# Designs tried in a protein design chat: VHH binders against Bark storage protein B (BSP). Part 21

Target 1, 288 residues: Bark storage protein B (BSP), of Populus deltoides (Eastern poplar) (Eastern cottonwood) (q09117)
Amino acid sequence: AHLRLGLVFTSDNNERALQDSGLYSPDSEDSSVDIAGRRFHSGTLNGSSIVYVKTGSHSVNMATTLQILLARFSIHGVIYFGNAGSLDKKTMVPGDVSVPQAVAFTGVCNWKKFRSEKGKLVFGDFNYPENGENLLGTVEYEKIKMFSPSEAPKEVFWLPITKSWYNAATEALKDMKLRKCYSDECLPGEPKVVFGSKSSTSDFYVRNKAYGDFLNDNFDAKTADTTSASVALTSLSNEKLFVVFQGVSNVAGETSSNSRVSYLASYNAFLAATKFINSIPTPRLACE
Below, E stands for the ipSAE of ESMFold2; O stands for the ipSAE of OpenDDE; V2 stands for 0.75 times the mean of E and O plus 0.25 times the DockQ between their complexes.

## First folded at step 4 (VHH)

Design p16 (from b11 with S54Y L101I E102D Y103W W105Y H107Q; framework vhh_7d4b_2)
Fold by ESMFold2-Fast, scan of step 4:
Structure p16 (fold): chain B 288 residues (1-288), chain A 122 residues (1-122)
Amino acid sequence: as target 1 above (288 residues)
Amino acid sequence: QVQLVESGGGVVQPGRSLRLSCAASGFTFSTYAMGWYRQAPGKQRELVASISGYGGETNYADSVKGRFTISRDNSKNTMYLQMNSLKPEDTAVYYCAKDYIDWSYSQGMDVWGQGTQVTVSS
């Protein structure tokens, strides 16, 4: 069978989690291909045939790398694992894994003169200069245009995860045990998999509690990252199956990022992705 | 206003086929997942089949797998349910529903039609 699963992630910590697991076996000593400065690895992950690639951070690096993957390799579908910040500490905390139902770009905006329009998705009254006239104005969220082979271009805000793969993930992971400790340092609670959330993607990090609360209150978004919506848009544009696993590294504005917690988050996201990959039937090419 | 109108129900003998149609208006049809629910007398509503906005993903209840086929024609704003090998257990009012918001999932389908009666007897 030449058809493989595409496994994508952004960072060295994500790659280290894969390598530390000992579950990846390359097809041969020379089973990697360099394309546009990115290295694509062909092999098996706990017996399942994959191509994996480290994309780099932020939406453009993810989209360009994923498009190369889909154009150059026979990929059945895309599995993303990576890190995210929690926007709601009541639902998820560092070490947890989020499996969202939908993701959206919350970094594509119209920046307008102060109070030029009233709307539910208007954000911010930037105070500049302080105690003077507000010269920076108001930010309004924008939909993104999606292109695909079978439909006319349309504007969308929420990008849904593939229903069949989302459902398979919920079944495969519902009672999953995640890693709690790294080098004698342990998370305060038992990490868990959280399903059914919505996720916010922007090319800026959400490190501000007020903005995180705004995203939770107005969009019902539970996590924020820099890549998941670009995974979704690129996959949907190519009409490919995809699913997203987010390891929670921090709570927006409340907890500082810790390198060990970031690694645990990466590792737990990797464990979830691997369990999902091993739960779906081996992709096969139709002989008809 | 969002409107869903079901048609195609009727009375048939076991083993025969029916095709249900759902005509949709008041929203951008192609961006919403759609589904068919049914409710038999004295029972709760159950999801029979669903289809994504782009049509590439379908899901079926175990009781109808291999017998029912869901499809859609986005150019006509219409969704269909082809029901083959009908059984007395399929007797119910069939309802058309759309997803709560475009290009996302909800806790259940939003906007139910008036329903169309399917009776499989004798």
Scores: ipSAE 0.000, ipTM 0.110, lowest interface PAE 19.3, mean pLDDT 83

Design q01 (from e16 with E104D Y111S; framework vhh_8ghr_2; at its last look DockQ between E and O 0.00; V2 from the best seeds 0.00; counts 0 for: pae E 20.7 > 2, unsure alone 61.5 < 65, grease 27.7 > 24.2, SAP .685 > .668, placed apart)
Fold by OpenDDE, look of step 7:
Structure q01 (fold): chain B 288 residues (1-288), chain A 126 residues (1-126)
Amino acid sequence: as target 1 above (288 residues)
Amino acid sequence: EVQLVESGGGLVQPGGSLRLSCAASGFTFSSYSYIGWVRRAPGKGEELVARIYSSGGYTSYADSVKGRFTISADISKNTAYLQMNSLRVEDTAVYYCARSDYLDWYPGSDSAMDYWGQGTLVTVSS
């Protein structure tokens, strides 16, 4: 049986990046299948066999779609590419691609009453003005129960990217050149691939500077999105190898990047994913 | 238990038509799966002739039968069909109805079906 990789992403822009690249070839005229409102495409990405699917935004869409992919297709590993926000402008800026080593659900919380036991996130610490009244209470982050076929459920916070694939990606993408320009618009600096970061995933997109800083300072999260942890959890639950590529589209607390910059981030993430996919030899996947 | 039962095979002259039926039991066509017709001619290997994704209606055909054969499914009857028109001598084979729970297709995977019927013989001869 052919070794196939699952390629998952969320948005139309991500799909556009794949299409615009010209690197995808369908296996046949009828190589697409619709399941639960999602369209799964079987073909090759620059010669590598893949099934790709646009999942839509947020963790539930990603999880349900990815689970279908893994259940109904012969998938040996999962590659995710998508957009994320930078929580640390010093390390990542729009156009960069982040390859995180771990992802966490940071939206899994116990929201406590005002003046109850202090949680890890104290809303009052972020009051404006500084000495203003706090009516929001506190949030205590929780671990999630992770299921797997081979062991009992366990409580986890960080979901690690597959170590072997992370290392392979680090090697494969070493000194990788990303696109600096799209059409008539260019990034102010040379975009880069950043390794070793942690990422935050929640059902709300982090655009708040204070909260971004909180995540960075307390969890060492450098990027935030809405789906990466879902990819991790689903892949781990199915005992599949997986890796995550995040194109940085914006910085928390700053004005949104224009559509071209956002697309460029998507495209760069796609390029990174593609390069990684092409770097994985078939025999290697067969042994893992 | 999953069961596939073919019918409709027989002797036909070149240029003639046959309609094969595949009655399925033990599962419903509304379940996401492919139903296919695979034929085995004497001295030749297996060839996936046609397949249909039951819930979505996506169809695919081998180049050898494209334009002549039509695969369809009646979900209410839990039955798949293969309409064969303009039959040729080279279409002579045992035709098997088969099911796949995997929805991905790649070159060389035509025989990767999970469930098979007993087959029905189609003979095209003058």
Scores: ipSAE 0.018, ipTM 0.322, lowest interface PAE 7.0, mean pLDDT 87
Fold by ESMFold2-Fast, scan of step 4:
Structure q01 (fold): chain B 288 residues (1-288), chain A 126 residues (1-126)
Amino acid sequence: as target 1 above (288 residues)
Amino acid sequence: EVQLVESGGGLVQPGGSLRLSCAASGFTFSSYSYIGWVRRAPGKGEELVARIYSSGGYTSYADSVKGRFTISADISKNTAYLQMNSLRVEDTAVYYCARSDYLDWYPGSDSAMDYWGQGTLVTVSS
């Protein structure tokens, strides 16, 4: 079967970064395939053979689209690029790219009656009257069951990025220069690639500083997004290599995302993904 | 085999300082592990006091010690440290250096520390 890399992302900003780069060349005028309302594009990215698809937001859209990609195309491994929020501004700020070593679902919970147990999330502000009984209770974090063809099902919390691809990304992206400006809007500092963090995935946006601090302090998570753990679980379940590149578009709880900064984050994540793709030791096929 | 050896405990007056050391063997700090300090006060359960991701230098602290204790690691010496300042009587405990794999810990999970040192006693009294 024809060996390709799968390149997946969620949003129009991510797709615009790919298009604006000028690095993608379709295999032919008619090299896209529509499956279940999703368009899969076959071509080369700076000489490397890929299939790319825009998945839509949230964990289910990512998992569904990625499973179609892996079932219908001959994919060697999965490269995700997208946006994330920083949970620790001492570690990374908008414009930076995070390459996590593990990701987890932090929205998979057992919802329980109010308790004061350490490591539980307590819903205080959603009780009325304030300072009354906590009627919303606490959440207890759960492992997720992972299925694969070669192993018995197992319970996992942290989903590791493929060790060989994580190491290859660390080597390929050392000293990488990222984009600082988009038109007349520039980041205040030089953006950088940050390695070795853990990332939180949920189907809600982390815009609350207290919750962001909770994720940093209690999970040791440095970024939050809505898709990375879905990429990880789907790839691992199919026994496929994968790696994640997150462009930081905001700091949780500080400000709303600025559209130009969000685009720069998308573009920098795309640049990191592309440099990685061009560095891995798979055969590069000439334009056909 | 993995071994952790603590040192630096002792008797100290309230408001004083101590520095605990943890020498590791059988693994390197570049191996994607957490080193933590866990204490057990007389008649109490275990409390994770401080944690460092050994290769990245990322740190976290229990609320009871935040701002007073500092965890650090010297990768070249394969040794972790706990600097304890402004000590209080309630800090009296046996302090254990412990290691866990980076994939094993999340909030509310069972203790994920796989390997423990022998413990060092810290007594804070007048």
Scores: ipSAE 0.263, ipTM 0.637, lowest interface PAE 4.0, mean pLDDT 86
Fold by ESMFold2, look of step 7:
Structure q01 (fold): chain B 288 residues (1-288), chain A 126 residues (1-126)
Amino acid sequence: as target 1 above (288 residues)
Amino acid sequence: EVQLVESGGGLVQPGGSLRLSCAASGFTFSSYSYIGWVRRAPGKGEELVARIYSSGGYTSYADSVKGRFTISADISKNTAYLQMNSLRVEDTAVYYCARSDYLDWYPGSDSAMDYWGQGTLVTVSS
């Protein structure tokens, strides 16, 4: 009945982090609703009123589920947490949490006809031992058209996080302590929250070092995932507040990721999301 | 049981013509299938040379045969045809009639042929 925060995430590990925390209390034993194969849970997270849902992976699953959440529930704003790969290990390493200020789809591309107009990503630049022609040619990154109720459709590339919520997150999460160990495995250093980054979203995982470096060098992207831009686009199209928390689970091009580090990444993103949620005021009914 | 039976192969001089037939049974052309002609030549893999939507109307051709080959279907006879004109020595192959599911909507153009005829030999030689 009252305005709630929407908490969205994609994976079993994200859900496990929420469940293992012991911080979620359902409103009642029948406080969930199944819609289009997803289960929406109404309750409180460490005292704050939320609806949460596990959406499934990738942009289409997230956008579909989030649109249902926004259409069928009274949602004040959207909090996303999930895993991402670092594109810049000098900035972020596994266990850290990224709070980006903007995200973009980088999988919306025009794959140019060979030897036609040049695109931005030129596969021939990555030939070994020397640059040259490559039959894959070039890829041009494209803006997308964003629709919203209050203005005509417009071409966008960077999708900005809600400024007031980003600013609130920088205050609430400064000096935050994150989890260093799970089971008998500990991160080599103290995990931290990193603000101010840009993030790349595509429906393919960026595990290739050369492509990760290209994104970092040309777009100043510090993380890559498969979901965050769909949260941004859907939230902006519905004119809802939103914020993104990314737990770094791996570094593009490196082979050291494992399930325990991936869980720590999920758990740390969850901790950051929870602290943010508990730090912001939510509207309440005047009669109660 | 889906069965495809080819006929009409033979020996032809370069520049000549042949018409292949493919009689289908065990499904009807109104069942939203593609019927295709695939050829296998010595030293070459399989090549899909022509395909038609089983109820007629939509056709596609390999670049190697465009303008020379025409695929058609007679729904009432449950039979597909390949008219081959201006034949060349490199058209020498065993020609198979094959079926693929129209509803293979998965990525790219990867349409697997699921049923094959026994083939009919076309030899183009002086």
Scores: ipSAE 0.000, ipTM 0.085, lowest interface PAE 20.7, mean pLDDT 85
ESMFold2 (binder alone), look of step 7: mean pLDDT 76; pTM 0.781

Design q02 (from e16 with Y34D Y106F Y111T; framework vhh_8ghr_2)
Fold by ESMFold2-Fast, scan of step 4:
Structure q02 (fold): chain B 288 residues (1-288), chain A 126 residues (1-126)
Amino acid sequence: as target 1 above (288 residues)
Amino acid sequence: EVQLVESGGGLVQPGGSLRLSCAASGFTFSSYSDIGWVRRAPGKGEELVARIYSSGGYTSYADSVKGRFTISADISKNTAYLQMNSLRVEDTAVYYCARSDYLEWFPGSDTAMDYWGQGTLVTVSS
């Protein structure tokens, strides 16, 4: 048997995209395992052997679920697909799929009294309250400690996507056609795959334009979500290959909350993940 | 062996322009490494002024130089550039070309980068 690929996502909407595709086939009628309230499904995705699991949103749900997946199943590497908000309309818009080259936690910080310190990113540059002195203070972004089997623990901010898998995704998806319409709702332009961006993960949704602009301007982050850096940290700490596909559902701070566009984003991210999965070889397990 | 060699510094009048070059050897620009320009003036801390992510072509700038400085890379020469326009007296500093691995680099509160070169002095004075 081949090693399986782990396919992870957070929401019912993401699972619906997988199911609606008709590309998933269970290995058998009884090919699911329940662990800690999570259901792990073993099967094939357009012929490739996978285990998929719906993790729930936010960093802890993803990390705990992914660690269970990696500890209990023989997983060659991890593919995440999900939704994200765009932080830069010039780079990507709803319906597009982002394939970042690095992700970071932007919700891990020291929150301090306001300081205009050179070299620091100052949250208080936002006008809050609107015309008053900034009482929110200074946000000092922190590195997080990463543990792995073969290296001493190290502090890290940017978590890189596996180079070989990022390059393989770039090659496999370079001319990919994404879905433009869902029923009678169509995107205004042709959706595209955007490579090489950086992504921001926090346990809050970025629905504030000023903060989204801050992340773009100061971190060069083009997308924001609640999960991708958790996928990265958990995969890297287990020394597992991984890649992230983000369907753009909205632009941070704008009023376009459309459930059909959100579903299109989920579906396009799923299509990108599937094309990648079908493009990579998996090692064969020894038959003893 | 990883090496970075800066060149192009000198004396310039306020409002003038200057182009710095950073020649890299021992590694190729990739998605695992960023190239940046860090400056240090006497009596001041180091400041990361510009970054380029070679794989994606993405660039980022400090607020103090945004709109005036442009970072670029020539893959065939494995060289990064910093085009500095509308120079101000406060831009006077030693400019260092630096490489950072994604796992080791923190842009908000940390300007530390690996494989620093010798630096090139830029003096802006009337």
Scores: ipSAE 0.000, ipTM 0.157, lowest interface PAE 16.6, mean pLDDT 81

Design q03 (from e16 with Y53S S100E Y111G; framework vhh_8ghr_2)
Fold by ESMFold2-Fast, scan of step 4:
Structure q03 (fold): chain B 288 residues (1-288), chain A 126 residues (1-126)
Amino acid sequence: as target 1 above (288 residues)
Amino acid sequence: EVQLVESGGGLVQPGGSLRLSCAASGFTFSSYSYIGWVRRAPGKGEELVARISSSGGYTSYADSVKGRFTISADISKNTAYLQMNSLRVEDTAVYYCAREDYLEWYPGSDGAMDYWGQGTLVTVSS
């Protein structure tokens, strides 16, 4: 009678943060299992029983890996930590951790002709001169169909983080101190945890300032990543508790990522996830 | 019956403060909902000035009011507030409270603001 927490992330930097922490201890036997080319690790994180897995980037790798985790292991709930880009530098900057309240797929669209009869949507060519056009006002955003065991299939856009776990995270992480420095180089400001935002997921990176501004202004999204909505949809579809911690690696439209900043973002997201895990009761199977 | 009832408007001199209240009945605040304040000044369109999640974990503000207005919610009283400081003549408007179900809303959808109240008039005049 034993439930574990599922800890999922996408990249080598995320895994390195976990390993560098020294907080993970593998089980004495059967500490890993390979399934469909993915390695699932069973152990404890600061005393809490977990299964962790590195999923790979973008939505499909996350969904398939998480479904394997939920089907093959006894998982109480899912904790995701990873990296994201900021869409609003007045709200959060590199090194900060975002704890969103809801996430959505913003990359599932119908591509429409201009609403007027004039012209056609022309995307910026990646080889286009510096005055390229970002004419995204002609795309129509689509809901995602969600299946679950206990209710009829439905179309959803915003995918809410589990209310009880979101609330527990806000309480556990308030005033949390995050890591500022790596290898004797430091972030320019004090990193902080930001709660209650909405987050955008697509299978492309939001590096274009105009599109980032569009997501902030129109969706009220404060972060963008390639996986969080996939975590949400898969968890909700399986009726599993889940929560998301995003370390901010960059600001949409600013210079490309720095490897140290990316690592600090990964590490701070990991610290937030760990503090949350330590704050919730140890899961147990009902053995009445 | 769902209702949002605004109160707290009135006449105030420039630089003054007012606190608006939005009392909800017929539904309970939830983390799936946002409460917003929208204003309409004479001769102008409507402007969303502030939003708060019903749990209080998330807030946003229009650039025109950022740093001057603060939105908050009291879940036990099922009431949202807009604290307005450093008021300007340009803030003169009818202020409306609205509910947004963020699980159903996205740009271009028809489901967004619902249960608009009757409004409360704020006049900033010397």
Scores: ipSAE 0.000, ipTM 0.202, lowest interface PAE 13.8, mean pLDDT 81

Design q04 (from a15 with R27F S54R N99E L104F T105E; framework vhh_7aqx_2)
Fold by ESMFold2-Fast, scan of step 4:
Structure q04 (fold): chain B 288 residues (1-288), chain A 125 residues (1-125)
Amino acid sequence: as target 1 above (288 residues)
Amino acid sequence: QVQLQESGGGLVQAGGSLRLSCTTSGFTFSDYAFSWFRQAPGEEREFVGAISSRGGSTDYADSVKGRFTISRDNAKNTFYLQMNSLKTEDTAVYYCAAEPRWGFESINPQEYDYWGQGTQVTVSS
């Protein structure tokens, strides 16, 4: 008997990067299992035993799918790869891969008070109310309650990546060359792996520059996505090793998006995850 | 069988407008994402624009952004490419394509199994 590594991602672009690599080999024709509408694939990734699953976007899809993975399969630890937006283009630009040291939910908050119309919320573009009399009140970011088998429930904000796996990733990827071009589209500079950042997760996309700047300036968050903190919370709650690889697909506050660059970001994140997976020993049960 | 059929091509003067239609059959229209590709003389097929399966998001090639608009009509099993401010460089055979998945993330023509026959668009100076 042996433990597998769980490889999780959210989107068709992420799955396509895995498929285009040619590095995945299924264990057999019957090596996939459908559970609650999700398809789990058992096989090898460049020789390493894995189970992979496409979870869908946002925190609930990730948490639900990852809990099924951990409950139904013998998983040693969780490797996530996916896309993220940069909150600081001086640190990371599209095509780069972020390996964060900690992630947090920044979409769980209390709106404490309003300065307009007896607390009436005005929907739409909040930039105008911020400059006018209908200014929204203070936002208070909330800690998340974490449950685990060995400890009483506790409130946490920053969710640390497993220290041993974070360190292993920094060593494995220190000399890594990422892909610069996809078909006829090339990045303007050489993509790089960036270590030690903090990442922001919310169930909304951070496309507002002022809010992105706020997260960077006040939380030292360098990337934003919709899933990484959900990976972290679910993994830590189950006392499982985990690590996150984020391919930067856009910069918060910039208006143009490019599907080719998004695919390249997915592919670079996949390459980083694969190099990490192949750098760690195959986990086995002691009584084999 | 899945079938796609383009219409609305033709000759138009630079600066003019043209609307292409792609009529579909053989599947549940609302479950598919749709894309437009074009092939200029002597070139490979290139991505033009896409619309997601639920219609909530669109994407465009940089060369057509701001000039072309993709839309869908689920009641008519048809999707459209509205082409404005046409340039001579827009001269090409335009193809509609469909993919049975969420989103519009593939820009690679070889990943699509469902294609129309193509419709010629010629933009004169």
Scores: ipSAE 0.000, ipTM 0.113, lowest interface PAE 20.2, mean pLDDT 82

Design q05 (from a15 with R27F S54K S57K R101Y L104Y T105D; framework vhh_7aqx_2)
Fold by ESMFold2-Fast, scan of step 4:
Structure q05 (fold): chain B 288 residues (1-288), chain A 125 residues (1-125)
Amino acid sequence: as target 1 above (288 residues)
Amino acid sequence: QVQLQESGGGLVQAGGSLRLSCTTSGFTFSDYAFSWFRQAPGEEREFVGAISSKGGKTDYADSVKGRFTISRDNAKNTFYLQMNSLKTEDTAVYYCAANPYWGYDSINPQEYDYWGQGTQVTVSS
């Protein structure tokens, strides 16, 4: 008699955060089902009815798993939580949670010949580093063609988060306190929720400072991950509500964070997702 | 408006027992994890014990394991610390604390959103 919320994430750290919380209760002894090697769990998260699944990393694993979820279960909307790298340490640092307003694929491109015999790297028309030599050539970013049941196909670069759910998240999380410590190790500052950013998705990790700076400076992207745009495209294609919570685990181009900081990022993203889920009413089937 | 209020403190002789209570209002009690902390004169606040939101998990400081028991009563919006075999070293102001989520770091005061005012426990030799 009611629809469920779909809760999706990619990694063991994300699942561990959910399990460690003690907030999930299975519906029954036989409330999980395996489909195409993926395990879907039906239960409640702090009283709210959900189906959760660990999808695996990168765009194809996310899109495939999410499409199975939406095709095989009665899902009202999709909540994603996971990890991301910061592209701007002035806006967010490890432990923080980003709630983006839009996400884009930045890994879909035409790779063209370099524009000079010197072989300088060009991102579109941007050449970085100045006076550097690079034989990789020119990269031109592509729009994605989006299909949906109710609209003609469109070419889209920025994929918008559901406005009503984005707004509900900003209200629900406005003064939220996040986890600062993992046993005896604490983050140097108070972690915070950052709203309204844009996020970059590619099937490679952005660990190069020059490229991270390029994404921030030219696309106003504040985080990078391997999955958020797949969540967006798949949800929009199915005309489903969705929202994204990203725990910041590292800063692009800086020393990678340790496993404790990565776990805190996963846990804080989980806390944000859970508070959002518990803020929205139980979805119901339409009445005749 | 969230409020936590301790009661049950007082003076007790070494080897005796006390039961502390923390009564809460302003939130849905069953959604919160709860902990007790204490602060001795001239020392920092230290963890004593914690209970998860569903009541299935408890944790205790090594110094009180086997002597203290934390419990909760969702119908009364109250949680408790039963203190047995009290020692002079247990003398402190005891604080109750609440957090919407049980996490790995129940021992860390920074993890708690809401605090009581504290209640004095004095154990005489």
Scores: ipSAE 0.000, ipTM 0.140, lowest interface PAE 17.2, mean pLDDT 83

Design q06 (from a04 with S30K D57E Y104W; framework vhh_7aqx_2)
Fold by ESMFold2-Fast, scan of step 4:
Structure q06 (fold): chain B 288 residues (1-288), chain A 126 residues (1-126)
Amino acid sequence: as target 1 above (288 residues)
Amino acid sequence: QVQLQESGGGLVQAGGSLRLSCTTSGLTFKSYAFSWFRQAPGEEREFVGAITWSGGETDYADSVKGRFTISRDNAKNTFYLQMNSLKTEDTAVYYCAAEFGYDWRLPTSPSEYDYWGQGTQVTVSS
């Protein structure tokens, strides 16, 4: 067995980007393993040894699949690529790739009863109810308990990307040219890699502009997705290196991007992840 | 880590032929577009030709089409520019370039390439 890099993503569109690239070579016709209904593929990505798996969307599918990957395979570190929504169109627009420095769960809340004096977000202020009190109360965002082999459990809100891998990605992807067109559909501007942002993960899609603005204004979060903080928590809990690449497919609160723009975002995230993977020193063979 | 090195430049008479080589290190051919650019004195770098890692797609500037052929050899980590029917206006410094992640089109602008060789002089005398 090789010591490999784990490449994880959630959707059929992400897998199609990998397949359409022509950069993946399976080790053999029999180089996949099915575990708990998930298919793990062993091969090379542009010469680098990897195991890749499609996890399914949302935090539980990602955490479960990634834990299986880390427990059953000799994985040096985890590379995630996928799609995200922009929370600040002055910073990121569709086609761009975000490389966050930290991610957080923003969907884990203590929902306070009506007339409680505490809370970070007030529901019902905008278009529901238009006339009357906010009967839904307020929410208070919660820290997550993180377990790891070498440290006592701790509560944490921001989950930092591995500093060495974040720095390596910044260097490897500096001035990287991303794909602007897919077939005859082209982005209006030149897509770019944006470094150093913070990202929001929840198990609901942020399609509401007011909530997107709230996350940007109060947490300085620039992107929202359903999986990145799950990648972070699972990787940190296993004391594994990890990095996240998010292709921006939409802006929160605007009309959903067309399928070609979403695919282009997936493809650009895949390109960024692959360039990073090829910049990492060759992993040595695993041994006892 | 990624290095490109040109060779094969020199002096040649008009109507002659010359083959340039670009040896690569620190990359594999599966994911890269490989290209040649040239720069005449006082001019900007202009596109000459490009090829995908698979060799399935090629593109050439109109000024060299039919005279120049780009090819690659994966086993040698090298790609080539075969130049035939050379003209005095082909005199320039020739640069090889590589860029990651192009499948549906070949990049033709210098700004689209991150990896460059040092250049090799080609002089075509009358």
Scores: ipSAE 0.000, ipTM 0.140, lowest interface PAE 18.3, mean pLDDT 83

